# VH-VL binders against q8rwq4r167to367, part 10

Target 1, 201 residues: q8rwq4r167to367
Amino acid sequence: LALEDIDGSPSFLEKALQFIEKYGTKIEGILRQSADVEEVERRVQEYEQGKTEFTFDEDPHVVGDCIKHVLRELPSSPVSASCCTALLEAYRIESKEARISSLRSAIAETFPEPNRRLLQRILKMMHTISSHSHENRMNPNAVAACMAPLLLRPLLAGECDLEDDFDGGEDNSAQLLAAANAANNAQAIITVLLEDYGSIF

## First folded at step 4 (VH-VL)

Design a12 (framework fv_belrestotug)
Fold by ESMFold2-Fast, scan of step 4:
Structure a12 (fold): chain C 201 residues (1-201), chain A 122 residues (1-122), chain B 108 residues (1-108)
Amino acid sequence: as target 1 above (201 residues)
Amino acid sequence: QVQLVQSGAEVKKPGASVKVSCKASGYTFTSYWMHWVRQAPGQGLEWMGVIDPSGGYTYYAQKFQGRVTLTRDTSTSTVYMELSSLRSEDTAVYYCAKDFGSDYLPEYFDYWGQGTTVTVSS
Amino acid sequence: EIVLTQSPGTLSLSPGERATLSCRASQSVSSSYLAWYQQKPGQAPRLLIYDASSRATGIPDRFSGSGSGTDFTLTISRLEPEDFAVYYCQQYGSSPWTFGGGTKVEIK
């Protein structure tokens, strides 16, 4: 539903993704560079008031932040806890060829269709941006750093089914290190999905 | 307009506690981490800790562990910094500062409160 | 913890001159996660640069940042009267967040 409104028309998220693909590819720091938070909040409110179309005059950084806002506010993560576990297990395979194959299988075999469609759609936009990195300075690693925490929320929340102990309860440094390690894992997984997009999807 | 409005100046005796408030407006309060930073007279900036206003999760600098407590009230979009067992070296201006926008990994600070002066003297 | 050392402690310059401020880290800063702030007397700090080289919204193009690893630089190409202030670097590449000691840019 995240890609379509109840009546089957493209959602705010789908329209924002299309805007970035069309107008964001040559914008330096797109998806990473912060827009004025007041402008982002105002634009989201305008959508709620019926201004659902993005024009060529929109600030690409504001539209990028609108995408992040929508993903952050989704009731459920784009990728569920069990799907995050499957991706993390596949990612940990040491052979590059086996890793790519296992990621493809994990996505094909464990993801519910709506979650697979949503992830693939967002990755398509991200792949488009990273393929223009010489113009926008956003390579796959940089795009993944910006977007991965929003896509793999259960991994950051420690909700994956693996026995990996990140017990950060004992002190603040351990908690921040655990959060950073989880973010690094999410970034690394999404980076592989972007670099080998054509092999995985 | 994004604003962080802090409570007024405090004068405390050694051994007391102080609780400073920071009321946020102009953005979605629960979507951004809130940091606390202090600055002693004539000195540099010192990071104290950060709170996730959504989940209530907190992380503190080792120096303040056991003395600082960060809390929030979502209904009033307010974060609080409580510092206990005050010493004269805790005399400083205390700032709240909004994180850039990563709700899972705190980063840099795009908006700052005006600061609250806390003076600890006998 | 990563210790940030700023140098010089004080820069005495005239309007129109170039200011070059150094920030050196005791360990490599992951992903060049380093920011620069400006603080004027009696005011809260103001974000200038993030991710080592990205200018914050509303910051004039005379401000630029560069560097990676352990060596970072803030450059003000032509000082304006309003640029005389204290400048702080801050890393967010690893916990805990730490600030440099500051560089004061003052009128000669």
Scores: ipSAE 0.000, ipTM 0.483, lowest interface PAE 15.6, mean pLDDT 85

Design a13 (framework fv_belrestotug)
Fold by ESMFold2-Fast, scan of step 4:
Structure a13 (fold): chain C 201 residues (1-201), chain A 122 residues (1-122), chain B 108 residues (1-108)
Amino acid sequence: as target 1 above (201 residues)
Amino acid sequence: QVQLVQSGAEVKKPGASVKVSCKASGYTFTSYWMHWVRQAPGQGLEWMGVIDPSGGYTSYAQKFQGRVTLTRDTSTSTVYMELSSLRSEDTAVYYCAKDFGSDYMPEYFDYWGQGTTVTVSS
Amino acid sequence: EIVLTQSPGTLSLSPGERATLSCRASQSVSSSYLAWYQQKPGQAPRLLIYDASSRATGIPDRFSGSGSGTDFTLTISRLEPEDFAVYYCQQYGSLPLTFGGGTKVEIK
């Protein structure tokens, strides 16, 4: 339902993604720059009260934050814990060519249809933005840094079922290191998916 | 070769509405926004509004808000401008014009239609 | 909205002379997002200059644009017979898009 309302019409998320693809490609820092929190909340409320279309005179940073708001508020992550594990295992392959092939297989073979469709849709928008990095200064790594935590939430929460042991989080320093490592892995995985989008999807 | 072909001249009574068409060819219709600009006899150019033919999004100049409606038909690569509650002051040549960039915001117009004369007389 | 004021309203010159047309904005035009158009009687406008100084495809090099902020200029270095027309500036730095009132370049 993330991409479609109950009546089958495009959802708030789908409309916001379309807006960024059409009107965000030339915006410096798009997806990274934060908009005013009050403006984002106002725009979400306006949608709920019948302003169902984004016009090209909207603030692209507000629309970008609307996308992040929706993803943050989803009851479940776009990519489940088991799917995150599959992506992380594929990403750990040392050969770049084998890694890309393994990521393609992981997505095709392990993702439920709705999760695959949602991830692919969001990555399509992200790929469009990163392909215009000369204008917007948002290369694949920068776009991934902004979006990966919202797409791979279980990886950041430590909910993946990997067997590599590290003696848990006995104190705060070990937990902070684990969180930093997970964030780096999430960003790296999404970066590969963007750089090789055409080979993976 | 890019070409914008507009419908023929219209003569209307005050209070009526008029619908002018603009058929595009020679480029990907849904990739570029289309503007409408009018020019009263002996006067300058006045921007009325713009439509994104892909999403159907529109923006209108405040003066025309509530009276102008821009629509499109992607199957015929045609944009329409409908102006209601016509007054004698609406007598003008109406032009469609293709936006150059159509990326972040409306820009300048690289191609123009030939114009449609609308005369409002009693 | 940004109001564009063009001056002079009419410029009477002979072929071979230099024409200098002014366009002043009521507030700064972002990124010098200003275009110039030429319109001949009975015809649609034709794009000459965009981004204040970039010449459009097919436009002769005698046409040049300059300026930034609130002050913009269109220069025709040596008028040809076909250059006698009305010229309009247009800003696209903010909505609504606006045009100047025009400068008529007429033969003396």
Scores: ipSAE 0.000, ipTM 0.448, lowest interface PAE 17.1, mean pLDDT 85

Design a14 (framework fv_belrestotug)
Fold by ESMFold2-Fast, scan of step 4:
Structure a14 (fold): chain C 201 residues (1-201), chain A 122 residues (1-122), chain B 108 residues (1-108)
Amino acid sequence: as target 1 above (201 residues)
Amino acid sequence: QVQLVQSGAEVKKPGASVKVSCKASGYTFTSYWMHWVRQAPGQGLEWMGVIDPSGGSTSYAQKFQGRVTLTRDTSTSTVYMELSSLRSEDTAVYYCAKDFGEDWFPEYFDYWGQGTTVTVSS
Amino acid sequence: EIVLTQSPGTLSLSPGERATLSCRASQSVSNSYLAWYQQKPGQAPRLLIYDASSRATGIPDRFSGSGSGTDFTLTISRLEPEDFAVYYCQQYGSSPLTFGGGTKVEIK
């Protein structure tokens, strides 16, 4: 379970998310700035060896990278391929009011309960960070850029596409454009979920 | 009605150990961390350490590392502070104090015990 | 370790006057995680302010806190007789938790 250990206690991920909400809000570049890889690996190992609590003197960039490490290592994406497709279809609605309503419906109707709770929990932390952008320099777009690839993995892997015929063959420039569009869509979707968090959740 | 009730005054000789108790009531004992703070006569407050009553994990100020031990008994909702190798400068009032936050990080103290006077004299 | 320096050490005032107490940190206190306590002779400290500016339950509105970074202030807008006490600041933005040396507010 992503947010709880087998015994029902808060997981490493949940503890790291709470740390960032409490001690990361005034840290410039939080979630964007990378920590030393060796320090991140050491901290993950310390957790596995019984150092299960984060002290408030921890490096917030290390804790941020621990969150990304956990999300990257999850066996399945927080948002499945079918859920990504539902979010993308909702996002493409041109009217802002209809878009928000459709995103809310897509999440309520297509997401399994554990996936909905996980996404909502991570977005809560991200929303807290972006709400302090004047202090940390991380607005909703910046936070979304850092986190979207980890949350919407199937969209970036091209697993959400319809079975439409490809019109261009093996054109390398078409492949690069498709990848750029997928990344832009992922960032845009997460940005809307952050900006309208209270209306969607 | 949160209450923290500490054990009575102690007089000890240099080199002895003292163990002070703090009995909690009026809240879920295992949900909040418990701190220990001391105050020498006419001096300010000095943080000594904290215990998580749920798991029993502790953190100590460097000055007291090796001399202080914090423990708890969940069946009696009691936290203990043991200070060893006592010297005259350990003469102080010792307080237990409840952490405000129902979470995994130490914060500020919303409730305090009445204090236990420990006097170290020859 | 963050060292907190409180000034003045003693503040001699009359009832009805404004008291302004300073707490300065040796390095920035993360998230303005700073609390203020009041202590009367023979009593345990009492929480007044947390998160630099939030009043604790039951604390009169004449007490206010302000500040961020390294500079924090406790203000008592109009001293009452019961306000003559020692006041301590405490930071919880970094381990170990540390207290200031205290400011004694005494009757002139």
Scores: ipSAE 0.000, ipTM 0.472, lowest interface PAE 14.9, mean pLDDT 84

Design a15 (framework fv_belrestotug)
Fold by ESMFold2-Fast, scan of step 4:
Structure a15 (fold): chain C 201 residues (1-201), chain A 122 residues (1-122), chain B 108 residues (1-108)
Amino acid sequence: as target 1 above (201 residues)
Amino acid sequence: QVQLVQSGAEVKKPGASVKVSCKASGYTFTSYWMHWVRQAPGQGLEWMGVIDPSGGSTSYAQKFQGRVTLTRDTSTSTVYMELSSLRSEDTAVYYCAKDWGSDFWPEYFDYWGQGTTVTVSS
Amino acid sequence: EIVLTQSPGTLSLSPGERATLSCRASQSVSSSYLAWYQQKPGQAPRLLIYDASSRATGIPDRFSGSGSGTDFTLTISRLEPEDFAVYYCQQYGSSPLTFGGGTKVEIK
């Protein structure tokens, strides 16, 4: 139900993604600038009450945050722990051409079809935004920074196989460094998927 | 407007401790990590550590581990950097700097405090 | 840790000239997570460029960044009097965060 409602109509997420693709490309800081949390919650509630269409006069930052809200509230991550591990292994390949090929194979061969479709749909919107960075100031790295934690949640939660994982300590220094490394990996993976979207999907 | 206002200059003797404050305003204090960077006279920038103001979690550069302590007070939107066992080599300008946008990992610094000069001499 | 080496240490130029500053990393910087800062005497550093090539808000278009992997460049197309300062690169591709040693751009 991520992309379609039970009656087969486009979901709240799908409609929000379409809105950003049509009206968000020229908005500076789109997907990065936060809207008022109360305004986002109100707009989500309006959808539930039958205001199911996004009109041209909506605040694009509110719609962007609606996308993030939906992704945070999903019962499971768009990308599972095992799929995150597959992406991380592919990303670590030194050759750029081999890396892209391995990422394509990991996605095509390893991902369950619903997860692959959801990831591809979200990346399509993100790719559209980053392709207009001259207008919106959101290059692939910036878009990935905003979205990676929502797409690769198991990687940030330490559920993936990380070689440099820390047991932690009373000081929390090891925890912050481990979290920073995982977050940087998530952002880097999503950045490659955006920069080479056409070669991977 | 975003502002980071640091405490005034300090003069300390070797072996003492110093505690520098950085008061934030103009943004949601708990949503962005705060870094500390120092600069010795005529030298470059040196990253010391970072604090997540929401949970209080910290991470320090290995060189300062055991001597530096970062803390925060959410009621006053203030972060603190305490450096102990001061040596003459710790004479520097100390800056607080706001992480640009992520509350999950450290990145680059969009706003800086004005700096606090700490002089360590006998 | 990633060590950043900036060159030259000092660049002596006249107003109107092009300045080209180098920052080289000891290891590949993931996703080009590299920023450039400007520092004038007695002042805190100011963000110029992030993600290797993105110009920060309010920064004039004469400043541009480029590069990936281990080799990064900051270019000032035509030096203005206010551009004579020290410039630092910083990587955030891996922990700990590290800065280059700086390049001083001074009046010839």
Scores: ipSAE 0.000, ipTM 0.461, lowest interface PAE 17.0, mean pLDDT 85

Design a16 (framework fv_belrestotug)
Fold by ESMFold2-Fast, scan of step 4:
Structure a16 (fold): chain C 201 residues (1-201), chain A 122 residues (1-122), chain B 108 residues (1-108)
Amino acid sequence: as target 1 above (201 residues)
Amino acid sequence: QVQLVQSGAEVKKPGASVKVSCKASGYTFTSYWMHWVRQAPGQGLEWMGVIDPSGGSTSYAQKFQGRVTLTRDTSTSTVYMELSSLRSEDTAVYYCAKDFGSDSSPEYFDYWGQGTTVTVSS
Amino acid sequence: EIVLTQSPGTLSLSPGERATLSCRASQSVSSSYLAWYQQKPGQAPRLLIYDASSRATGIPDRFSGSGSGTDFTLTISRLEPEDFAVYYCQQYGSSPLTFGGGTKVEIK
C-alpha cells in the first residue's frame, strides 16, 4: 500500500509524513502554503533517483505538497465511496456523544484494514500539526480544509449522494449547491476526526 | 537538537526514597509528555508512568501507584521521578523518554535520556 | 493489559544474514500502534520503527517492520556488525503501555 514499498521499507509518503511531524510543527501555514510546482516535481524525481531521505534543510512547504501530490495521484481514494457514506451518516447524528461513537464504529467495523491504517496515519500527522496551532497557525479546521478533499474524494465526486447530471442540466444552481454541501461535509467530518482524535482512534 | 540529560547514579538503603531528574532541551518542553521506564539488570523494559509537563497531570502503572511521584519544573525544563519505600527489587536503570506525540495522547518514545542507575542494597 | 511475547529469545546469526524477529500480542493492538527499539549494552534504547511499519528518522532502510492485529515482525535484511543488539517491541494502542521481553541478536 501507500505507506510502505513492496520490500517493506517506508514509502515516499511515509517519509514525507515523518518529516512534517518532525520539522513542520513550527512552520507558519504548513500544509496550506503552496510550494513551487516545479520544485515538488523535482523532489519526487530525486526520490526515485535515490535521494530517499528528507534532511532538516528541506523546504517544509515542498514536502507538504509532496504529501498532497501522492494522495492526489493514488489510483483509489484513501476512503472508499461506501466508507465515505458511513462517515457521512455518522456525522449527521446531532448528539455529540452518539456522533463520536458512530464515527468510531464506522471506522473500526466498515473500513478495510489498509484504508483504515492509511487514513489513521495521515490523520496522526494532521493532528500533530493542529496540536501546535499556536506556533503554526493551523487549527483543526484549517488543516481539514487543506486535506479533506484528498481524503474523501468520493464524497466530493458525488458518489455518496444522489447522482448529478453535469452534461446538460437546465439548472446549474442545484449542482453548485450539492458540490458546496459536499465540500463542507468533507471538511466538517475531518475536523471532528481531528478534534476528537483520541476518542475515535 | 533534542537532548534529555539525567542525574547521576544513586546508591540507597532499603526503605529510602530516590529522586531522579531529567533535563530536556532542543524542543518545546510543555508540548510533549515525558515517560519513565526502568530496566532491572539483565531484564527487559518496564513502563512506570507519564507526566504532561504543561498541566502537571500524571498517570502511573498500577504496580507503582502509591510509590512513584512524577513532577516537573517548567522554568528549568526538568522532569523528576521520585520512588519511595525502596526494595532490592527496585535496583535498575531508570530512563526518561520523550513522547513523540503532542500532549493529547501517549504514543511511542522518540528520544531517551542516558539512564540513571539506582542500586538498593543493605 | 496487553502482553507482548517476543520470539525467539535469542537469535544467533552471522553478518550479512537476514534477521526476522517476532512480536505477538495477547489481544489485537489498536491501529497497529506498535514500535520497535534497539538497545546496545550500556546504552538507552533507540527508536527504530513506529506504527508497526514506519521507519524512524535516521534509521537505515535495512530495518523494516510489518504486521497488524496480534502478529508483528521486525526484519533486518542484511545484518551489519553494529546491528547485534537486543530488540524490544512496545504497544501504545491501550493503557498501560507495555513492552515485549526482548530478542537478543548475537553473532554466531
Scores: ipSAE 0.000, ipTM 0.428, lowest interface PAE 17.0, mean pLDDT 84

Design a17 (framework fv_belrestotug)
Fold by ESMFold2-Fast, scan of step 4:
Structure a17 (fold): chain C 201 residues (1-201), chain A 122 residues (1-122), chain B 108 residues (1-108)
Amino acid sequence: as target 1 above (201 residues)
Amino acid sequence: QVQLVQSGAEVKKPGASVKVSCKASGYTFTDYWMHWVRQAPGQGLEWMGVIDPSGGSTSYAQKFQGRVTLTRDTSTSTVYMELSSLRSEDTAVYYCAKDFGADYLPEYFDYWGQGTTVTVSS
Amino acid sequence: EIVLTQSPGTLSLSPGERATLSCRASQSVSSSYLAWYQQKPGQAPRLLIYDASSRATGIPDRFSGSGSGTDFTLTISRLEPEDFAVYYCQQYGDYPLTFGGGTKVEIK
């Protein structure tokens, strides 16, 4: 759904991902640097009004922010709460080899096919960007930091049930500290998925 | 251009409280976290806490927990730092600083306020 | 919390010389989330370097950062008169965010 329009043509998201793969690999700070918010909103609105193609002379930072806008506005998270829990559970395994194997199994066994395809497609673009870090200064961890909160929204919202002692646990500490810890976990999970993309997908 | 403009210098007695303001302009106020950092005379920088202007969520350094309160007013794009039970060692320049990053993770500080001098003396 | 130790405390050099400033962390800094700031007397700090090695917008190329894990370095390849200031490292890999004690670069 997210990658294809009702008529079967590539979606806004798919076109934006293709643009970044083709024109974003040499752009320093791609996916991290924010474009002007008014330019991003204007470009999203232009798509809705029929300007459905990205041309080579578009600002890659604007297109990057269009991707984030789409992911932020999706009615449901790309990765569900139960799938986030499965990923967090696999990630907590101390052995790197066992962790990668468990992440692969979690994705294959628990993800609905549309969610798996969407996550894999976005990670493919992210992997392409991080593979050109010598030019764009965006290594796997940097790319993960920018994108993880948009991909693992339930983990950041505290909707995952593997956090602590209380089954969905109360957090009496500062709310922002809890959110930052969840975001660090999300970033770490996505970083492993990027670094071992070929082994996991 | 991004600007952070802080309120003027304050002189307070021990035991009083102080409330410093930081007014933001030139960007979307609710999209970026705001940190507070202080610097005692001749000393280094000390992180005090952070606020998410969107939801109002806060996190404080343990040293200031129970004495510091960060708040915001979205209608005026202003963040406030209130420090209570003032002691002589709270004499410092207090800075607000804008987080560079998008939501969720703390990052480095791309813009700083000019600083507010708070002097605590009897 | 991660304690950052900067050395030397004071670095006395002449214009044209290279300055090398060290920042050592008490534990590994996640993702090299380490920034360097410059502060001149009476002014707010100014961002120089972020993510250990990326120069901030408008910062001259004589400033460079390097390092990972627990050992980080700021290098100024050829000191200009305006570079004599105090420099602070800062980690943002974990809460609470922490700063180093600073290195003063002063004229010999």
Scores: ipSAE 0.000, ipTM 0.470, lowest interface PAE 16.0, mean pLDDT 84

Design a18 (framework fv_belrestotug)
Fold by ESMFold2-Fast, scan of step 4:
Structure a18 (fold): chain C 201 residues (1-201), chain A 122 residues (1-122), chain B 108 residues (1-108)
Amino acid sequence: as target 1 above (201 residues)
Amino acid sequence: QVQLVQSGAEVKKPGASVKVSCKASGYTFTSYWMHWVRQAPGQGLEWMGVIDPSGGSTSYAQKFQGRVTLTRDTSTSTVYMELSSLRSEDTAVYYCAREFGYDYLPEYFDYWGQGTTVTVSS
Amino acid sequence: EIVLTQSPGTLSLSPGERATLSCRASQSVSSSYLAWYQQKPGQAPRLLIYDASSRATGIPDRFSGSGSGTDFTLTISRLEPEDFAVYYCQQYGSSPLTFGGGTKVEIK
């Protein structure tokens, strides 16, 4: 699993998530502001060479980008195409209370355990950051905008099994509209999961 | 139905403090952030601060930092706004306002309290 | 902070006429995070529009919002007697939250 190494110790991802929860909550623009690419690459390399602990003096923006780096490089999306479909179907329910209940059920009943654990762990960190938006200026919508593309990759790639997603055909204008709708849906889904984190998980 | 009910009007002398309450009902209290906005007579709306009723975290407009304190009591679904070192310029109607929590957009206000008039005069 | 300037300060119109209210921001409002409120004397503000163009639940179709960046507009297509009030815009694209100075729509 992406959260533990083979020997059962916390993975690079888990350690980075813990760092952001401990040191990132008061950092303006955390998860949104990009760090120097060379610094991110260097820090990833240092981990591989045995510098396995993050200290308090690390740059939080570098650590945030390390999280995004890991998520981009995962062999499979944290949320599979079928799980994205389940989330999108639940999200489309018009009643807010029914929507939240359906999202909770979709996650509990549809997700394989490793995917549910990974999503929940990442959302825990994201929820912690958005809960401190008064200090860091990253409200649930802003955090979702930064992270949703990394969590719901199949939705952005058009791999969800919904009939209206196939109507775009070969028209470029229809493709642009579909891409915008997918991005908005991904951000909106993650925003709901953050705003009602305690009720859903 | 959603209701935000505020405490009654207050008359204070300069230098005193005032504590206004806002009791929420008709929804899950901890699921929506609560803001405070004031309005001086004949003037516009001025944002003062926000509280997360779940975690208790707060943020204040710089103008009020050090004078305003927001708190909540989850057992009574009530938020409080305390403003100290009152001046005549603090004469205003004070509103609590609920931030929309479920439609992906923070920091616009779907429900407002009826307002509490605070008059500061000698 | 983002300063919101509303114009005109007062609109004098008759029932049945179209009202167009402007809100201009001192810098771009990210993601069109702008709301409009209606306030009648002695009452709390009421949400009309959020996200620049989305109508709040229960708000009549005659109210519409438009705009992006620094220029936003609230339109009331046909004024009803109950629409004569003060209207405020509010941005939530950046902290601190700020409101416009208001536009009063009054009977001519």
Scores: ipSAE 0.000, ipTM 0.430, lowest interface PAE 17.3, mean pLDDT 83

